# VHH binders against E3 ubiquitin-protein ligase RKP (RKP), part 18

Target 1, 188 residues: E3 ubiquitin-protein ligase RKP (RKP), of Arabidopsis thaliana (Mouse-ear cress) (q9siz8r82to269)
Amino acid sequence: KLHGDLDVSVSQREGISVVHHGVGPPIVGLEEFSICGDIRIVKPPLVLESLALFSSARANACIWKGKWMYEVALETSGIQQLGWATLACPFTDQKGVGDADDSYAFDGRRVSKWNKEAEPYGQSWVAGDVIGCCIDLNCDEIYFYRNGVSLGAAFTGIRKLGPGFGYYPAISLSQGERCELNFGAYPF
Short names: E, the ipSAE of ESMFold2; O, the ipSAE of OpenDDE; V2, 0.75 times the mean of E and O plus 0.25 times the DockQ between their complexes.

## First folded at step 10 (VHH; framework vhh_7aqx_2)

Design j4 (from f3 with Y28E L102Y; at its last look DockQ between E and O 0.86; V2 from the best seeds 0.00; counts 0 for: pae E 5.1 > 2)
Fold by ESMFold2, look of step 10:
Structure j4 (fold): chain B 188 residues (1-188), chain A 123 residues (1-123)
Amino acid sequence: as target 1 above (188 residues)
Amino acid sequence: QVQLQESGGGLVQAGGSLRLSCTTSGFEFKHYAMSWFRQAPGEEREFVGAISWSGGETYYADSVKGRFTISRDNAKNTFYLQMNSLKTEDTAVYYCAADRGYEYYHSDEYDYWGQGTQVTVSS
């Protein structure tokens, strides 16, 4: 739903950093070394399932300036925490996206937003929904969409970070939850 | 290390009261729904009651409604069962269980289980 050429511009835009995956040009995907718990790609490229009780992972790209959106297509509708985290955010078998102060998440099963603590936010979700996860560092906001409809600003006044030290798309899944990630980076 | 430890069980006369506690550690208690189950000798494990992760919803088996009350204290990482008007049929080992998912009522779906505490109700 953003403009522009996603494939060729992701790693070369101001405010975006992509880590190399070892072959070809940089491709935004899942950072496998960030996985806590047990996440399996059950259908390439990025249909994921959590096999552990609680699993977390981070994309291999971050943003510190401009605006970025990625989408999560829900294949199951249980507890998932979708959002943004820094590299400093610890992932453990008990803590994921939104459980530390440098991470932010939406959970449509519990209809809450998370930054250390929960607050009511958004709408309940169902399997088949597409959740837009947006960060706008021009306005210092994080907000979410459900099926193209804005749920409103979830977090405002978020802390800006410097080049190469930014916010990563990040997700946490309860056991058996499945989703499909779709990364698109549109700086500015 | 995840631990769920039940306490407060014992021998009580019919009509009496007991308060069970489930003290927890090693997991993020505020994320978990909590349930009490019980099992009498020779019987299958039976659901007693559950409380949601936030504490906003409680559920009880019909056999205990009006007599038992479940509560939680997230600051103490502790989950409680207040049992009033006890009957000899309430005699069982009581277990606490924790689940991060939404499914409270299935004994093989819980993430973590305690070791149990005996409650014996005498006439």
Scores: ipSAE 0.214, ipTM 0.613, lowest interface PAE 5.1, mean pLDDT 84
Fold by OpenDDE, look of step 10:
Structure j4 (fold): chain B 188 residues (1-188), chain A 123 residues (1-123)
Amino acid sequence: as target 1 above (188 residues)
Amino acid sequence: QVQLQESGGGLVQAGGSLRLSCTTSGFEFKHYAMSWFRQAPGEEREFVGAISWSGGETYYADSVKGRFTISRDNAKNTFYLQMNSLKTEDTAVYYCAADRGYEYYHSDEYDYWGQGTQVTVSS
């Protein structure tokens, strides 16, 4: 249970809850306890590198209503799976974002989207690209951007969930892959 | 537990054919590129061929182009090496390997390896 002993705060905006440790306003960041594999924060707060063959992690923000976005700046352009996952999505040495029913990922290296199975989607990415990951629970869809340009709807008809059961920003990184996450600290 | 098991090896006369299989378990097969390597006695392990994760791309060493073909069946977590027009110089232990990346030609980059199967081509 990822959040059993964590403080849960509801954002000022309805449809999101942020889990944080300590005092002060909650800050969206990487949920440490969600990490499977080996992720190093090479530059605080959110420049990440996977040191294991395959590493996965969720942010500490749960989305169950509204429209939300985060960005991933790619420092490397290998196999990364970027998107959204519920707590039910298992993170293992083999499974990551996109490998479960309510898990959705874009992989620009393989130019595919993942929801258990792969389908063609999007464009090939290169180092330096900024990938926008959007979830719109008003329309029940997920779509991605590359450098501010929409790649179209990746997933439609995603299941609506409730507080504490929603979707988390989530990433899976192959060994050596590096990216910077932006959950709103900087303008999109 | 990750497992890669080769089968189909054996003794064959020059000009003959063999079909090797690599059956896998313990990892998400559909996410991985799969490759065949071989090692002859006293030689270094060499790249034979590879197939991409989707099966859409295949790569072959020059020495086997036109004679060997690689395919995969994701439903069976198995990929194959069809070897035709075999030559004595094809004699080696053949290994299957899996990698999530695209470094097909470099054996050091592969995540998982099989134990190998002996292929002997007699004159």
Scores: ipSAE 0.446, ipTM 0.747, lowest interface PAE 1.5, mean pLDDT 91
ESMFold2 (binder alone), look of step 10: mean pLDDT 84; pTM 0.859

Design j6 (from f3 with Y28T Y105T H106S S107P D108S; at its last look DockQ between E and O 0.79; V2 from the best seeds 0.00; counts 0 for: pae E 5.3 > 2)
Fold by OpenDDE, look of step 10:
Structure j6 (fold): chain B 188 residues (1-188), chain A 123 residues (1-123)
Amino acid sequence: as target 1 above (188 residues)
Amino acid sequence: QVQLQESGGGLVQAGGSLRLSCTTSGFTFKHYAMSWFRQAPGEEREFVGAISWSGGETYYADSVKGRFTISRDNAKNTFYLQMNSLKTEDTAVYYCAADRGLEYTSPSEYDYWGQGTQVTVSS
């Protein structure tokens, strides 16, 4: 399981800003306007399937301070790129998470990490795996978990960008890929 | 716009060699496995060979193994098929294809295709 020092709750505190479009307390979810491609919500609120060749999206939470994590439960085990991206990371039919300077992704299908270029990282994933995506801006690191087991630091020396310019949970899904995002609705 | 353009095809005598090139644009080349397929008249399109996205792995059909070699140049967004010891049965239209996935032998899995280049091997 995750260490107790990880902030796994959905809350608005220093270091995070959640874009809220409704009434009541802000809830972290998928930012619809960030979607490039075609993502179907197969089960609300956060079971996703990509219908396009390549679809990308950000959550509605911006993180610029502290330690944060979200989980991705894989329903399929093809090419998905999971991690963190700033608003400056372009989402196109060809580019997604990990394809820009301040964008970072884990791809367990290709057993690689992506930050513009690919490097070996982690383990192969299978359907049913739960991938933890962690950003630690205290240490300026990003690392990932597979089923609660750390895969080690994926990226170090990530930039601190300041309030309003931080990192968003972000995913890119190849066609037919399905996953469920958990931003704290369920215990990690 | 995504483009895959084959070149290097032509007429060659049995035992000869050809080098095909596939030049690509409009997509992130380094993210894709690249493959060669071929289709002879009246036949189904068949897998020839593939190179992984990283370039670290290559795969070949049994019919061309030991004679054909695939390579890629990411700086040029180009990959190649070196064909040696050509046989008359190698006569076909050769297609290049790109796929993000790792299932190289299934044409239906490929996202992008070239227009093809004719290779004719005479006896």
Scores: ipSAE 0.444, ipTM 0.753, lowest interface PAE 1.4, mean pLDDT 91
Fold by ESMFold2, look of step 10:
Structure j6 (fold): chain B 188 residues (1-188), chain A 123 residues (1-123)
Amino acid sequence: as target 1 above (188 residues)
Amino acid sequence: QVQLQESGGGLVQAGGSLRLSCTTSGFTFKHYAMSWFRQAPGEEREFVGAISWSGGETYYADSVKGRFTISRDNAKNTFYLQMNSLKTEDTAVYYCAADRGLEYTSPSEYDYWGQGTQVTVSS
């Protein structure tokens, strides 16, 4: 059974580490054993749906240096928390991305940014929108785009981390929410 | 373990007032929209009113507008219903309900429910 395997390896490049299972080049995707709740890939490669009331997952890529982004194409426009989390971010049935110190999220249904607490930020989203989730560790910032337009810096002064101790793309979805993750196949 | 506990129900004279409270635990209250529903004997659960997760928006059924007021205190994880100018048709069991971030008029959309508190309005 794949989720129980301990035969993983880490590939490191400047500013990114990818944990992968296999012998080919690493592909950034969903880290299956990070799933809390019930997230399913409903369309290949990375169209996700939450089947539980609240679900969370992270990618298999760890960012500690440089400027990186991924995109989320929204299939639904309800409650999703999109952003970045460290391994220290606990995922529970009540807590996801943005609910702990070392995690940061944008939620366009509630038009808020989350790092333990909510603050107003960004714009309301609709199905079909593409949300860019950016981390800039040269400036220690996290910011978001909606359909290619910057929403401004969401978080500044974020904690610097070293290799293997960085930030992962991470998402949380309320029940029935769907989105498509893009780590490089669909540039914004 | 998620808990919603209604309190403040009882017998009240028509034209009178009553304040219901819903105390909550086991979920992150500030993420949740909160709603009151009521159910008279032999009837379906009926929407009474809702308040958004932030407290910035409130919604009321037409039958209670102007008489009932909903509020929340995120610091105390508590949700309230102030009922004024009560009528005998307000007699029902009142339930609080919670949904993560959204407010609905349909009971089927809510994640968590209290056990209810009886409100009886005498003529």
Scores: ipSAE 0.212, ipTM 0.626, lowest interface PAE 5.3, mean pLDDT 86
ESMFold2 (binder alone), look of step 10: mean pLDDT 80; pTM 0.818

## First folded at step 12 (VHH; framework vhh_7aqx_2)

Design k1 (from j2 with G101Y; at its last look DockQ between E and O 0.55; V2 from the best seeds 0.00; counts 0 for: pae E 8.4 > 2)
Fold by ESMFold2, look of step 12:
Structure k1 (fold): chain B 188 residues (1-188), chain A 123 residues (1-123)
Amino acid sequence: as target 1 above (188 residues)
Amino acid sequence: QVQLQESGGGLVQAGGSLRLSCTTSGFDFKHYAMSWFRQAPGEEREFVGAISWSGGETYYADSVKGRFTISRDNAKNTFYLQMNSLKTEDTAVYYCAADRYLEYTSPSEYDYWGQGTQVTVSS
């Protein structure tokens, strides 16, 4: 069977826009063009490792309405910053998710939440934990779960943005950190 | 470009005091644990003390505990070592080091290092 290349497309549904580069239906995954540092998929589908001292990336899904969650299964338990960022959020070799006012993160190694500054939040994590990263734009909140148990609201009063200007799942990993991303519960 | 620069070293009489500073640029200082190490001629680098990223925990080698105090000022991206009751065995080049993870006593764990500042304690 003969296959041709397809143009980049966007799929929109009920508070989410998914951009994909390829053939077939839109699937939420890592947006490779967003990577700062050096993140590699070391095991399919989405087991990631940071090879640089500090690396960051966004998913290809933009959330602007409703309640959405993705999960991160930790293979290592060092410093990671897991959460949500806008498209405009800068990633550098020193700044990642939660290091600017338009991104929000939980870091269970330092037991803190990050939005420009750190505040105490949550519980320490260990390898094998599953971290739920939730955004609820019905209530303007971001909160996290550890192994199915809520850690409480991390951020309240977060700014709503319109279609195409919302929040993306986003992660930052210190060198050698590994995790697996799971977007399977999200409608596309 | 990452830079750590120590200052405040010099010659001091035994029993005296010095205050070292480590000014930093090119990385997000508030994320980093900071440590002081020292190296006398012919010796390996020796852990002096460390402070956590938040400033909430400080750690000291037994040889300096009670005489040295570590602090940080995240607004100025600066890390300090106050050295009191100095002894001739404190004579060394003092280095600041930074690690994004944690406070370690092993030099091999640190991502970034300063150039060092000489402290000489005379009898």
Scores: ipSAE 0.012, ipTM 0.514, lowest interface PAE 8.4, mean pLDDT 85
Fold by OpenDDE, look of step 12:
Structure k1 (fold): chain B 188 residues (1-188), chain A 123 residues (1-123)
Amino acid sequence: as target 1 above (188 residues)
Amino acid sequence: QVQLQESGGGLVQAGGSLRLSCTTSGFDFKHYAMSWFRQAPGEEREFVGAISWSGGETYYADSVKGRFTISRDNAKNTFYLQMNSLKTEDTAVYYCAADRYLEYTSPSEYDYWGQGTQVTVSS
């Protein structure tokens, strides 16, 4: 079951806070200040390529309640770590989403899920795959989709956090990896 | 600085056992698949075995299958090669290698290498 509740237009919904700069309604996008490494926006606003060995970034949306989903269209099929991270998750040249206690990622190249350590999960992905990243804070679960097919629960019993301390959509990309993020601009 | 250091090599009689260790630093060990390679004099470097990131999967060359066992300790940034029932043909310099990808059959794809440790099996 797809929970495509993470939408660029839902910034005022309960359980989500979107940080925006400037005028107009808040739009979910990449938080530039969160970027560690070197990410090129190949095509605005959300087609990304990592130029550094390892680049990480968060979206500007914080989630602490409800069910939310975003999609990642893979342009390349190397090592990418896709999922959810709190602000406490450190981004470094070696660490990204999935490398902290409250950070969770799926890596289809290595067919693994990451929460500090690796565990087998999901299926191998190929270029062109669309990966759904879902967080359900009603059930405290995270699960992923490949091309609309559920890969099952990846993480259960994730910690509930208070307002402003929630989870952000987060990605880590190895060098040369490319993907397009969809936070609701296109139908899921 | 990235470092891989092999230890535990030496001289052993045929039928004997050795345990090699590879201690690493300077990179996030848990994100790398780890492999052992060996190179005998005048021969090409050949794959011995590999272990996945979590340690849940291991792969071995046919020549060492059933005799060698690979394990890892992510807390110690170390992985191991237990060599049992050693044969004279196991004589070689043994290298540890690391890669984010599990490309164990392609030495050229590995990111980092140790300097090697000599293993000599006498008849």
Scores: ipSAE 0.774, ipTM 0.879, lowest interface PAE 0.7, mean pLDDT 92
ESMFold2 (binder alone), look of step 12: mean pLDDT 84; pTM 0.852

Design k2 (from j2 with G101D L102Y; at its last look DockQ between E and O 0.81; V2 from the best seeds 0.00; counts 0 for: pae E 5.0 > 2)
Fold by ESMFold2, look of step 12:
Structure k2 (fold): chain B 188 residues (1-188), chain A 123 residues (1-123)
Amino acid sequence: as target 1 above (188 residues)
Amino acid sequence: QVQLQESGGGLVQAGGSLRLSCTTSGFDFKHYAMSWFRQAPGEEREFVGAISWSGGETYYADSVKGRFTISRDNAKNTFYLQMNSLKTEDTAVYYCAADRDYEYTSPSEYDYWGQGTQVTVSS
């Protein structure tokens, strides 16, 4: 089928734009076209595993206003870079979330925050932890939680972008790392 | 294309010094732990020392501790081994290796390897 592709559309709520590939209600999930490396959904809906040495992906939701959070349940405790990236943030087999100036990440294996360079931040993580990834565009801040406990502001003065030019939930996983993404915790 | 290239090997009299360099490209160096291994003829590859991704921690095999110093320069994507008070048992091919996760003593854990540089210590 020459035109078997599903329709692409954008659903916008106050401060969030969701891209979806079909007919039906917009659901925040993984943007499969963003995958760099080799990420598999090993258990629906969003338990992910990296099969390449280093893999990255973004959600299909763009945050441009307000305060929003998603959660990552860790199944493994190695190197993962969890956070937020603009659409322009390039993913390669060597660079992921937090490796350029337009993305921001927390990595609890190395106990560091990443925005082009690393700085000490947060706490070490273990399998079973739930990491909250929060962006607050009212205060221009990004911060993280571990098991409901704030790790403090990771980044301040982040650049605000207008509708369609905001930040996406984004993750990078080293080989064999697994996590579950949960987008149902977005506050309005 | 990932590349690790060792240099600085050669012939040195016992008691002398050499500095080895490992120049890297094709991966994001600041994310990687870096290690030196060595292999004498007929022997297995032996851990020499390692440095964490940030440069904040260094580790050495007991046989070289106090004589060898490792360092890294993330701006130059380069990893170094300063070898002092060399002994004939230090004669080997020296390899640099990189791993994104940890500073392991087992060669099988490392993602990337150089081709090696010969160090020969004469009696």
Scores: ipSAE 0.226, ipTM 0.650, lowest interface PAE 5.0, mean pLDDT 86
Fold by OpenDDE, look of step 12:
Structure k2 (fold): chain B 188 residues (1-188), chain A 123 residues (1-123)
Amino acid sequence: as target 1 above (188 residues)
Amino acid sequence: QVQLQESGGGLVQAGGSLRLSCTTSGFDFKHYAMSWFRQAPGEEREFVGAISWSGGETYYADSVKGRFTISRDNAKNTFYLQMNSLKTEDTAVYYCAADRDYEYTSPSEYDYWGQGTQVTVSS
């Protein structure tokens, strides 16, 4: 079941907190302070390209309740790690989404899921694919979609955290990788 | 700091064997495909072989296929090149290289390199 509850227009709904700067309603986007590496915004607001060997970033939305989804449209099909990470997940030159206890990622290039270690999961992706990243904190599960087709549960029994300590949409991109993030600006 | 260090090179007679090791540090080894390259005097650096990040796949240049074997030990952050039935044409400096993707045979696609180890095969 597809739930596009992670909407750019949702700011302070129960189970989600969006951090924003300035005036006006909060909009879900990339949290600049979270960026490790070098990410170029190719097309504002959310078409991204990694210029560094390995770049990671979180969105400015924290999820601790409910079911939420965002989509990633792949412009390139190399090494990307897409999914969810808490603030405790360190982003470094070597570490990204899926490389910590409370970090979970799908990597369609290597047909694997990552949570510290890799396991087989999903399908190989190609440029043009739209990857759905879903977190269900009612069931404590994470699962992914490829072009609207479920790839099944990737992770079960994920740790439920309290308000403000939840999961953020998060991506890691190898050098030259490009993707567009959709947090609800377009229909899922 | 990222480091790749080759070892195991030396002088060997034709038909002999050598085992090269590449010990790594400073990067998350389990995420990276690993490759061997070699460069003979006056020649371009050429692809020898590669092993995928998981170790499930290996690729070899035609010139070494059936004679060379690549393996890895993620627990030791080390991968290897077993060279059997060595020929004089195998004489070169052997380099280890790392990249998150393993589909590359071009040196320009690799992120990290070792300093190389000399392998000399005598007739």
Scores: ipSAE 0.829, ipTM 0.907, lowest interface PAE 0.7, mean pLDDT 92
ESMFold2 (binder alone), look of step 12: mean pLDDT 83; pTM 0.844

Design k3 (from j2 with D111R; at its last look DockQ between E and O 0.09; V2 from the best seeds 0.00; counts 0 for: pae E 14.5 > 2, placed apart)
Fold by ESMFold2, look of step 12:
Structure k3 (fold): chain B 188 residues (1-188), chain A 123 residues (1-123)
Amino acid sequence: as target 1 above (188 residues)
Amino acid sequence: QVQLQESGGGLVQAGGSLRLSCTTSGFDFKHYAMSWFRQAPGEEREFVGAISWSGGETYYADSVKGRFTISRDNAKNTFYLQMNSLKTEDTAVYYCAADRGLEYTSPSEYRYWGQGTQVTVSS
């Protein structure tokens, strides 16, 4: 529905620039119509808090080919499900990112990865951590980073989607959880 | 290791009250949702009520609304069920259960369980 040209750039820390197939505005933010539950912006532009028992939202940009990473700076260290979802992923007051087949999440409180079912993965997180949420559709994999250190491939063989119906950054937060979303991180 | 221990069950006349406690150890209680379930002989385990990890939201089965109250004390790692206006149909083994900060009504969604405490309501 939205289309934008992504500016591909590199940095020494990130190391790699790759070709993108995605759509979205030049400045990526939350898709407010996707919000389930009650999310408040505590500090502009994207420091968020969940006021409901369980809240979920998607970004307003997606990809269906290439690589993309976004970052989540944790202000609290409780239950959050951070990752990637399609437009078809249902958000309810009890189900969010990682609870359906077409979504994938990491939760560092429960040290688990989620795609309908939970499996052990990653490391425990603490407030102040920066979680990198990475999707690589050239290899059909999803990875997560904690403070710049790879946690390894979380999901392999993820379902490819067609143009215009890609994977969106998506998050779910338990009540009182706060985080800052940071879009525009360089590909790795 | 993880322990959930119910107490406070017993025999009570219809119309009476009981308070159940669930004491916990071996996990970070303040980050878990807590629920009460009950099971009568020969029946499946039935949802009674749940409370969020923060204590901000409570949920009750229709059959107990207005009669039962749940609460938690995160400083004491303890979860409570106050049962008032008891009916003979409330007779069951009562279990406390803990899960990942979400409140579900299905027993299959709960990770940790207590051993149960018998509540018997006589007419």
Scores: ipSAE 0.000, ipTM 0.120, lowest interface PAE 14.5, mean pLDDT 81
Fold by OpenDDE, look of step 12:
Structure k3 (fold): chain B 188 residues (1-188), chain A 123 residues (1-123)
Amino acid sequence: as target 1 above (188 residues)
Amino acid sequence: QVQLQESGGGLVQAGGSLRLSCTTSGFDFKHYAMSWFRQAPGEEREFVGAISWSGGETYYADSVKGRFTISRDNAKNTFYLQMNSLKTEDTAVYYCAADRGLEYTSPSEYRYWGQGTQVTVSS
């Protein structure tokens, strides 16, 4: 029952707001102003590589209602933190997604979930894996998938927020890590 | 600025003991796993051991298991490597490393490193 894609087609749906800075229809992508560190776009629009020790970024889509998912195809299998973060989550050379109260991440390299603290979660990932990042604000839960298989509820009881204060797709990449983000450009 | 500083290295006879310390600053120490690595001349840097952020878990290389012990003091932003029953093969520069993750044996997995401290074990 995924309302699914964070693409242009869903930008007008209830519970999502896409920040648009240009001309034409809003497209879900990386919010450049959110980038902390150094992220190279290896292949436009959404194949990313971190050149800094620790780079973090949010997408330009804010979710505050409903059930939503995006996918991350791993080109490398090192330390990546994938998930959801509010604007209040600080990005620094040390902090990324999962390092604040309303920030949640899965790290398959470390087989951990992050919400300020680390806890065991999920499975180890390898290059080529596709990680699904799901937020269900109907149930106030966050789920992750590996190659279409659910890893179970990672977080429950996440706080519901209002318009403009919701959760953004967010990633943190260690140096040399590469991934491709899919917000709906390709079928899940 | 993140800083890691090793201390406690030196010359010791085989069978002896040393205690290394790594003092940290510039990051939230209590949320990071800490690791020790060592590098002998002409050799690759190798994993020695690690301790989880909580201190609840420790991991050691087989070569040092039973001889070395890692601990941490979060109040002092310091973690330690107690080295007992030292062997000549333990001679190396010892490095402390930090990352938020669990223990890794590959140096490439760690973001922060100390400058190293020399440990020399004589026969």
Scores: ipSAE 0.021, ipTM 0.380, lowest interface PAE 5.5, mean pLDDT 89
ESMFold2 (binder alone), look of step 12: mean pLDDT 83; pTM 0.845

